# Designs tried in a protein design chat: VHH binders against Iron-sulfur cluster assembly SufBD family protein PH0883. Part 1

All scores and structures are predictions.

Target 1, 326 residues: Iron-sulfur cluster assembly SufBD family protein PH0883, of Pyrococcus horikoshii (o58613)
Amino acid sequence: MLLNGEDGSMTIKINHVKEYEALVEIYKKEGLDTSLFGNRIAAIIISGDKIIGLNSVPGVKIRGEEVENGVKADIEIADNVKLPFPIHLCTGYLRSEGYQKVIFNIKIGKNSIVKFTSHCIFPYAKDFSHEALTSIKVGENSWVSYEDEHIHGEGVRMISKTEIELNKNARYTGKFSLTKHRAKELKLEMIANLGERSVLELESKVKAVKDDSVEVREVAYLKGAYSRANLKSTVIAFDEARANVVNEAYGFGDYAKGHVECHEIVKGNADVQTVPLLRVKNDKAELTHEASIGRINEAQLMQLMAKGLTDEEATELIIRGLLGEY
Below, numbering starts at 1 at the first letter of every chain, in headers, positions and changes, except where a header shows other numbers; antibody chains are not in Kabat numbers.
ipSAE, averaged over its two directions, is called F for ESMFold2-Fast, E for ESMFold2 and O for OpenDDE. V2 adds 0.75 times the mean of E and O to 0.25 times the DockQ between the complexes of E and O.
[cut] stands for letters that were removed.
Atom coordinates printed by the task and the answers are left out, and those that the model quotes come from them; centres of patches stay.

## First folded at step 1 (VHH)

Design b1 (framework vhh_7b2m_4)
Fold by ESMFold2-Fast, scan of step 1:
Structure b1 (fold): chain B 326 residues (1-326), chain A 120 residues (1-120)
Amino acid sequence: as target 1 above (326 residues)
Amino acid sequence: EVQLVESGGGLVQAGGSLRLSCAASGSIFSIYAVGWYRQAPGKQRVVVASITSGGSTKYSNSVKGRFTISRDNAKNTVYLQMNSLKPEDTAVYYCAADVYYDWGSEYDYWGQGTQVTVSS
């Protein structure tokens, strides 16, 4: 089914009330912001291969199409739009087994400022494969913030692929976090092409436990003159988990500047690899890197536990210390 | 979206050389990984060579040292230089592209194929 939102529509169109109510209840249980389901919020709400909620606001057009095993959505933000509220993208899967593919094509016009809040909600997953393909094109002088937060059950295999195109003076900040729920099998890739004077910030933060397998790849092609990129990855790995992190920056433009930052915390027999790949193709471009690998000190852990902290409390205190948080 | 078109196939004598080209029509081809596959009559399609978006190359053992894959992102084209050709190299050669070559077995985009025949 093809569904369209109209500029000026303030009502959410719901096709599956029971699944919609279930998602709202999950948000409440997980401490997520339920005001995102309000009638002033531009939104697309997906459950499986169905669009169960859709709302447009002035300056934002959302068109969704139900396809085999998933949804394809086109999201267009007009020129000169400054949204006071985020655009809510909710992708749910409320079964224990199956496959879902979601495609988002997002186009932001010129001179616009928008924020996306994206949630992927797979709380009952035991044997579930999820594939997400996202294309984001940011118009000249526009600013985009994209925050992605995940609620996973114990058995999610996820492939998430994001392509970002930044026009002149465009800014994009992308954040991905999966630290409170099971990673299990994660392949995360973000690839950006930067135009003149554009700015990119990509941040991923993943906690891997048990036998989790995590792959993170962030790529910036600094094509435009004076383009800037900051690629940041944080991995916390315990038990027998394995993680591979690759951050790539390519300096093509005059006075392009890229920075790659990798932080790893390891406990137990976890295996974490980080590979910064920096290629300067212009003698006026500058690429830098910063990396840290911290292993949780067993003696420090035991000392904190002797003072009355649990293993979990002591571990969290050490992690906060290593990451610069208290 | 990406459409791939192969060219450069033909008939060549054993020991000869051919250069295959894969031209892409599409906006962000530079971020795609590209592989060359071949399929001989009655056999499975197999990967021959690949090149990532970053320029990293990989070759099957049967062609290593004889074949060279390269790309020209300004022209949206990937090349396969085939030297010291053998009758066993006779096959239909396919160009395939995927944004996530390193993470999957199946490619999203395929060309129509170009026939290579090595006589001897």
Scores: ipSAE 0.000, ipTM 0.108, lowest interface PAE 21.3, mean pLDDT 83

Design b10 (framework vhh_7b2m_4)
Fold by ESMFold2-Fast, scan of step 1:
Structure b10 (fold): chain B 326 residues (1-326), chain A 122 residues (1-122)
Amino acid sequence: as target 1 above (326 residues)
Amino acid sequence: EVQLVESGGGLVQAGGSLRLSCAASGFTFSSYYVGWYRQAPGKQRVVVASISSGGDTKYSNSVKGRFTISRDNAKNTVYLQMNSLKPEDTAVYYCAAEIEVYYTGDYEFDYWGQGTQVTVSS
């Protein structure tokens, strides 16, 4: 926690230099933004149960504690803070087997605008269990963006739970992506409580292959009047993969509006189940749902392969067509 | 074993008062959002008042200023104090509890009581 309080000039405290350098090289290999390791970026960099990098900037205080098999971090953003750069949360595990638990407690003050870029980096995992608990409290009139991207090896068992509290006029946009690496076993939960005139957007996008088992649960409690929530889940499932997606919206507030959107793309013998749970608890609240189910057309796949594309390339092209966006 | 039991309903004259109680058992009550709902003969069931796990309250416009919802987590009980009752308040009143925050291994969504009749004579 090194903070030079005035001009934004910062000194990054780095421990375990070789592990730090290894993470930077993995970012470069995977096409991730290496400028996030820069000295103007508030950051906590974790490897296993160690904090290997820590940097704070004016308006952002990061306090980390090494615990048994993991790390606990408290992150506080002051009132009236607008950050020009994201806050970088890097959680790495560079061994092939073991267990890691990470706890993030994030508090954003009032009238602030901040973006979080979170990466979970487990490239060598063969038999690794990861548990993440994140609590995010967004103060009045504050805007938060949280992007979570994962690089996994072949054997990751992951449980991730995120709890979000939005105060009056607060806005939160959360995005989870695990599309380029093995899911293996994933349980993802995002649960939000919305205050008056607050706005929530949650998006998860997961690709499951082989014998992967995926569970996604997104929940919005629209408690405040004029609160708005959009829950979006996209699942791409191949081979013998199984996915279960549950999106829940509860309309409590006067003129609260919730929307649940599920997109499902299936190939092979994959089994995907989507369960929308919509409960209008107030006659003035409105909850809506839409779903799309796409199946990879075998004739179209064969036609593209006949033109020189591999099965994988042809499948990817069809998926991009079905989703409209990457 | 999850149970919500309403009590305190009855017959009262217009302008009178009643206090409804909802006793909860079989779950971690302090973690639940609790609401009072009512259903009048021939009408839809509507929310009357609600209270969060932290004690924040919300009221429908028809009862605001007349009804007060409160909770006692030590007694696993929610109360609805109804003052200045009107004939249009006549309905069956239901207590409902809904998980406010998910806990690992705790998958219940909501629970409803059996209802208690409130009749306000003109």
Scores: ipSAE 0.000, ipTM 0.114, lowest interface PAE 20.0, mean pLDDT 83

Design b11 (framework vhh_7b2m_4)
Fold by ESMFold2-Fast, scan of step 1:
Structure b11 (fold): chain B 326 residues (1-326), chain A 121 residues (1-121)
Amino acid sequence: as target 1 above (326 residues)
Amino acid sequence: EVQLVESGGGLVQAGGSLRLSCAASGFTFSDYWVGWYRQAPGKQRVVVASIYSGGSTKYSNSVKGRFTISRDNAKNTVYLQMNSLKPEDTAVYYCATGGEYYSPYDEFDYWGQGTQVTVSS
């Protein structure tokens, strides 16, 4: 089925009320912003292979197609659009097993400022495979913020690939977070091509526990003159988890500047490898890196526990101390 | 394996225009940046213009505002539209690519045979 968000006339178009209400309740339980389901928010709400909600606002056109085991959506933001509210992308899967593939093709026009809030909600997954392919093209002089937060059950195998194209003077800030729920099997890839004077910021933060297997790859091709990229990856790994993180920056344009930042926190027998790959292809381009590796100190952990903290509380305090965040 | 073939050069009067073409084969063209270089007799080869896979362009100061580089990924072709030509633009023009992520200021792996442009007063 082909669905057009512009035809929604400022209201959410609901195909499956019970699944929609279930997603709203999950948002409440997980502390997510339920106002994102409001009439002022441009949105596509997916459950399995169905589009269960679609809303349009001036300047945003969303067209969705239900396909075998998933959804394909085209999202177009017009020129000269400055949205006061985020565009809400909700991808849900409310069964315990199966497969889902989602394809997002996002095009932002010129001189526009938009924010995307993306949630992937798989709370009951025990044996579930998810594949996501996202293409995002940012027009000249446009600013995009894209936040991607995940709620996973115990058994998710996820492959996510995002391709980003930044035209002249475009800015893109992308953030991926999977720290409060099970990663299990995660393969995350974000690849960006930067045009002249464009700016890229990519951040991924993943917590791997038990026997989780995590692969993260962030890539910036600084093709344009005066392009700038910041790639940040944070991995927290416990137990027997394994993580492999690769951040790549390639400096091609005159006065292109790239920075790669890798942070690793390890506890137990977890095995984490982080690799910054920096290739300066132009003598006028500049690439820098920063890395930190912290191991949870058992003696410090025990001292905090002796003062009344649980293992979990003590571990979180040490992590916050190492990363400087709360 | 990689092949670049230039065409469109010729003799033109000052103030005139020429359009150069570069036909590419042997690689995934859309993933590569391509540049135009020129070399006058007895001088070093210099960059004129470059175009990246995403369409971003870069021009030398001597041609900015007069030359326009463009690409047609469906035809594996790069173009250089040269307007308001000056006698100083007389040179052999080369198409070059050095791979998927090569810089226009680095050494190229692959060059075309060149096409002669002569601008008379």
Scores: ipSAE 0.000, ipTM 0.109, lowest interface PAE 22.1, mean pLDDT 84

Design b12 (framework vhh_7b2m_4)
Fold by ESMFold2-Fast, scan of step 1:
Structure b12 (fold): chain B 326 residues (1-326), chain A 120 residues (1-120)
Amino acid sequence: as target 1 above (326 residues)
Amino acid sequence: EVQLVESGGGLVQAGGSLRLSCAASGITFSDYAVGWYRQAPGKQRVVVASITSGGSTKYSNSVKGRFTISRDNAKNTVYLQMNSLKPEDTAVYYCARVDYEGWPYEMDVWGQGTQVTVSS
């Protein structure tokens, strides 16, 4: 089924009202912003292979299509648009098993400023596979912020690939977070091509526990002159979790500057590998890297526990000290 | 596109049993939850049982303990075993692909159903 939000009203299918209400309640329980379901917010709300909510606002056109095992959406922001509220992308799956594929094609016009708030909500998943393919094209002189937060059940296998194209003087800040629930199996890939004087900031934060398997890949092709990129990855790994993080920067443009930053915190028998890959293809380009690997010190942990903290409380305190924020 | 065909209804005496079948074409049931609905004369169509793709089941209070929903993904079929039937179970029974809450999908076409009549 194809839905069009051109009239600016929120469209909720009559036989999906209960799923919509369930998603709002999950947001409330998880401490997420429920005002994102308001009628002033441009949004697409997905449950399984169905579009259960859709709203457009002036300057934002959202078109969605229900496809086999998922949804495909085209999102277009006009030129010279400065949105007072974020665009809400909600992808839910409220069953225990199955497969879902979501495709987002996002195009931002010139001289526009917009923020996306994306949530992927799979709270009851026990044996669920999720694929997300996102294409983002940012027009000349436009500024985009994209925040992506995930709430997973115990058994999610996720593949997420995002491709970003930045035109002249465009700016993109992307943040990915999966810290509150199970990663289980996660493969996250973000690839950006930077035009002249464009700026990219990508940040990923993942907490892996038990037998989780995590792969994160962030790539910046600094093609344009004076382009700048900052790629940051933070992984917290416990138990017997495994994580492989690769941050790649390629300096092609005159005076292009890239920075790659990896922070890893390990406890127990977890195994974390991080690989910064820097290729200077132009002698006028500059690429730098910073990496830290902190292991939770057993002696320090025991000292804090002796003072009355639980293992969980002591671990959290040490992590905050290592990261400065958490 | 998607067609579901109900069968197995009939006339039985109170306390008897019937096994209903729901066969699908145009979809693979293993990908979806499926529900059984019934509609008695002069009443609204109501859900009686559902089964998720993973095999988790739900039953309405009126049939709990008497009806059993099951699936055979190899045969692309969902069943409703009805035991200890009561006159109040008399209705036309329908099956439908359902979402998480047990709501039928909007674009699916309801079949003719299968009539179940329970005599005293």
Scores: ipSAE 0.000, ipTM 0.100, lowest interface PAE 21.8, mean pLDDT 83

Design b2 (framework vhh_7b2m_4)
Fold by ESMFold2-Fast, scan of step 1:
Structure b2 (fold): chain B 326 residues (1-326), chain A 120 residues (1-120)
Amino acid sequence: as target 1 above (326 residues)
Amino acid sequence: EVQLVESGGGLVQAGGSLRLSCAASGFTFSDYAVGWYRQAPGKQRVVVASIYSGGDTKYSNSVKGRFTISRDNAKNTVYLQMNSLKPEDTAVYYCAREGYDFWSGYEDYWGQGTQVTVSS
């Protein structure tokens, strides 16, 4: 099934009313912004292999295609568009077992400013495999913010690849978060090509517990002259979790500048490896890195628990301190 | 398909000169850095000189002041002018594109090599 959203439509087209209502209730329960389901918000709402909601606003065209194992969507932002509200991308899977593949092709025109709010909602997953492929092309002088937050059940195997192309003077800020729920198996890649005077900021924050296995790869190819990139990864790992984080920067352009940040917080017997990979391919390019490793202090944990906090509450307080979030 | 073809090697006496050429095809030549590498018998392949897309050059300490790398973007060709040749410059010389592709990732391409022999 092919579904299209046109510039003139401000009202959400809703299919599968009960699944739509279920997603709204999950947003309420998880503390997510339910105003994103409003009729002023450009949106595509997915459940399994179905498009259950679609809304367009002036300057935004969304076309979706339902396939057996998922959805493919093309999203186009016109030239000279400045959106007052974010574009809402909601990908849900409300069964305990199965497979889902989602493909997003996003194209932003020239001189535009847009924000995406993306949620992946798999609350009941016990044996579920999810694959996501996102392509984002940002036109000259355009500014894009993309926030991606995940709500997972106990058994999600996720592979996510995001490819970003920044044209001259383009700016992109991408944020990925999976901190409130089980990661289980995660393979996350974000790969960017930077044109002249473009600016990239990528941030991932993942919490791994129990026997979770996490792989994160952020890559910046600083092709253009005066291009700038900042790659930031934060991993919080407990128990017997394993995490491998690789931040790669390649300096090709004259006066290109890249910075890599890796932050690690460990409790228990978790095994975390963070690897900065910096390759200066041009004498005029500059690449730098910094890393921090923090461990939960058992004595401090016990003191907080003696004051009436649970292990979880005390641990969270210490983590906020280590991340400088007071 | 990316191709790099070296030419200009040969036998020369110590103190002599040679000019190597590398003809490139199958990619937008002006967008990529290109370098010259060499491999002597029984040794590892090492960088000799590189020229970046913006025209900046870099030389290994062993050849600095004697070799000059240049490019002609209109002809899709990179050159290595070798002066004051020494017997220790004897090696197979390779041309390489230092590259990446948005969809397939990072990849380097190499020519087949051209032999340079410097007699004492």
Scores: ipSAE 0.000, ipTM 0.138, lowest interface PAE 17.6, mean pLDDT 84

Design b3 (framework vhh_7b2m_4)
Fold by ESMFold2-Fast, scan of step 1:
Structure b3 (fold): chain B 326 residues (1-326), chain A 121 residues (1-121)
Amino acid sequence: as target 1 above (326 residues)
Amino acid sequence: EVQLVESGGGLVQAGGSLRLSCAASGFTFSSYDVGWYRQAPGKQRVVVASITSGGSTKYSNSVKGRFTISRDNAKNTVYLQMNSLKPEDTAVYYCAVELWEYDSGYYFDYWGQGTQVTVSS
């Protein structure tokens, strides 16, 4: 409840403890790792426009600020830090309607190794807009893994933009997954600038159903000499869903190597477009692409259904055969 | 079943004092913020004081310095001590809480029945 006094002098918000408990229960229900709420885990836990949990560990400094309709957080990893546990970023929204904006500014020092586990938890959303802006700067010789998994209700409109800067010899592996829950409206953008001998791996996996509208854009600017990038997108689209995927690689540096990989699985009247955009700006740079477009085999689907599987169960088996677990 | 029951209202002369109590049941009282609200004749309901689960308090400017909110988690009760009462404090006073409902995944407001406070000049 958010109410003002007679003169508008005060507001009352709900208790943070209950929202924290609710998020933990959602993790249990969804099969997510609840150990991420432990006291050895550096973390920021967000519910709506509130910071309901914050923990720092040696080598990791997290500063959070509650802002209008959201949170801004600055996360700094020191030089020469090798974390045994991931840094937990939990962004929740536990109401059915509204708007939330989160901003993460992440800076990794030199010679460090760190993993981020990011969850966006909007399980009750019916008419909810979410905007996320993430900036990640990876220092020289540092290795970063960033996994981003989403739990959405039926009505989420999401815009997510991530900008990645890799210094000399830096490595970044980013993974985005939205395969078990409704996409509805998704605009996902990941843009990376690669320094000398840096390595980038970006992977996105999205399942679109019903009337979902999905836009994914992955971009690598291979600026440094001997920089390497691999951009991978996987889209599974059913019903009347529409997906537009653009993977861009720009080869500027001497001996820079980029690879773009797009996989589509289509069923029903879904419309999926994948566009590899490769621009070699240096005769010594090499850019390649690979694409796979599969339609669910109707004969195999019917044979599985004849053995007692539902359309959904048969479809799931075929997809797992094509992609493995997803 | 969630219930909030107010008591302690009545008739008092200007400059007098009253202590309101709100007895809560059906939820984990100690985990929730609680507010006192009032509705004067012909006016909209407004918040006058709140207390967090941790004991932090807030007051509207119209009652600051005169009213004190407190809680007793062992008794599942929140109190509003009203001093230096004025005729303009005349209203029905309500206790309220916003609870997370696990089964539905939504928040619901719960209100008491209200207790009448009348301040004569």
Scores: ipSAE 0.000, ipTM 0.262, lowest interface PAE 12.7, mean pLDDT 85

Design b4 (framework vhh_7b2m_4)
Fold by ESMFold2-Fast, scan of step 1:
Structure b4 (fold): chain B 326 residues (1-326), chain A 120 residues (1-120)
Amino acid sequence: as target 1 above (326 residues)
Amino acid sequence: EVQLVESGGGLVQAGGSLRLSCAASGFTVSDNYVGWYRQAPGKQRVVVASISSGGSTKYSNSVKGRFTISRDNAKNTVYLQMNSLKPEDTAVYYCAAYEDYSGWYDLDYWGQGTQVTVSS
């Protein structure tokens, strides 16, 4: 089924009212903003392979198509649109096992300013595979902010690939965070092509625990003259977790500037590899990198615990001292 | 409320065997990561063995081949079978688990510990 959100009000499908109410209740329990389900918010609300809610606002057109084991959505922001509220992308899966694939094709017009709040809600997952493919094209002089937050059960295998295309003077800030819930198996890839004078900021923060396996890849192709990219990855790894992080920057444009930074904090027997990869393809391009590796000192941890802090409180205090807030 | 109760420690001669038990209440061991840690006098607490929700096991190099971690889902209990014990295995042994579902902080649960003493 194909749905169009041009009506300007939230459309809830009658046969999915209970799933919609369940998602709202999960937002309340998790401390997420339930006002994102209001009629002032452009939104697509997905549960499994169904579109259970859809809302449009002036300047934002959302079309969705239900497909086998998933959903495809096209999201178009018009020229000269400045949204005071975010566009809400809610992807839910309320079963304990199965497979889901979602595809988002997002196009932002010229001279527009828009924010996206993306939530992936898989609270009961024990044996669940999720694939997300997102394409984002940012028009000239437009500014996009994209925040992605996840609520996972114990058994999620996730593959997420995002492709970003920035036109002249476009700006994109992307943030991915999975620090409060189980990563289990995560493969995250973000690839950006930068046009003239465009600016890219990508940040990922992942906390891996137990036997989690995490792969993160961020790539910037600085094709345009005076393009700028900042790629940041932070991994906090405990127990027996494994993480591989690769941040890549390719400098093609005259006076293009890229910065790649990788930060890791390790506790226990976790195995983390972070790799900055820089390729200068033009003598006028500048690429820089930095990396930091911090280890939670067991003696310091035990000293704090001996003074009355829990293992969590002591660990958080040490991490905040090394990275600030996470 | 999550509780972990260790048992099975004691005094044993070098070359002997002991089986430690960690009985869990308030959460399901088959859905969680559970590990055995030990702390010898004047030393830091270190991991000895662990078992994941999927049943994957890991061991520290010092105990590999001698210790075996297992679980009994019906009894909601995790075990550490300790064979060919050495005096350097003398320590307080702790059971630790992470809650089924982690919030802003990982919710670590620790037992009170059980003493293992290996005489020469």
Scores: ipSAE 0.000, ipTM 0.105, lowest interface PAE 21.6, mean pLDDT 83

Design b5 (framework vhh_7b2m_4)
Fold by ESMFold2-Fast, scan of step 1:
Structure b5 (fold): chain B 326 residues (1-326), chain A 120 residues (1-120)
Amino acid sequence: as target 1 above (326 residues)
Amino acid sequence: EVQLVESGGGLVQAGGSLRLSCAASGFIFSDYAVGWYRQAPGKQRVVVASITSGGYTKYSNSVKGRFTISRDNAKNTVYLQMNSLKPEDTAVYYCATDLYEYGDSWFDPWGQGTQVTVSS
């Protein structure tokens, strides 16, 4: 139950309805899946420092807590659970200025299969700092998919750190995307510890424009025997943007196997540094890397524009040819 | 089984003080946010004060500066210290876990309530 404040200073029900409706309209405008707001979807919906929606389903326990300038949430998935729908994590900030900190502690039991769909929605931000701390612990034989998509206004400074712990035979696939909206200042860090026969796939895809400054760090500690990791980073940089991407893999376990992929597309005077760091700490471990560097060809760009495409349309076609869909 | 038991209400003169207690059982109390709510006859139940597991507090404007919420995790108890009481503070006071908390089996977060009556 949501309650109104006696004097209007604590108006949870009225404030919830307006902010909730605003987020749903943003989802419609941006082409995001509005069915994620349905009553069959486990969810936590955040606006600023308030929890404006929360829903549980069998097998999922969500505990939310409003804290100074943000929210802390604990999410627990029971043993032997296969969810038919994703768990929806919506973090919004609907003002133009301020600071927000969110903390997610996620624990998945044994033998479970779950998907998270996470959206960070800051459409009106002009001078906004966002800090996110996420801890994910995946139980034995469990499979987790975590997709994180961002909608930013013009002035977001974001720091995001995710720590992932994979137990025996656990699998985690994480995807981060910020390709259709302004990055401005982004510092993204994902660190994973892999147990025996666990599998990790991390993918980040970021488009930096204007004077954006982007730092991405993905780290895999392949501690367990037969653990496997694939770290993939794709950066698309235009104008005067700067990006620094570091993918680190450390092979400790017997027969551990890691692969690092770094893909770079540059246009204009952007400066991109992509550094794979591979350290084999066990003679039986194997680490490999693949890198791709593409530059937008000025002649191809001009030819497409001569046929009636805008610079933006021609650039998008070339990028799709180099990377596929993005 | 989750249980919340409110106590400490009574009749008090305007300007007086009361301390309400809410004893919790059946769950790991230290992990949950807890709030105090009140309901006067014929009116909606409204939030008065809340405290998170980390100790962050919020108050409604009508009680800010007069009421103080606190918790003792060792005793599984949350308190509401009510100072400078006014006749308009007369209501049944309820203790509840944060209304945004859910489990895979829902439980009623409301306690039985404790009556506070402030005479003028």
Scores: ipSAE 0.000, ipTM 0.180, lowest interface PAE 16.9, mean pLDDT 82

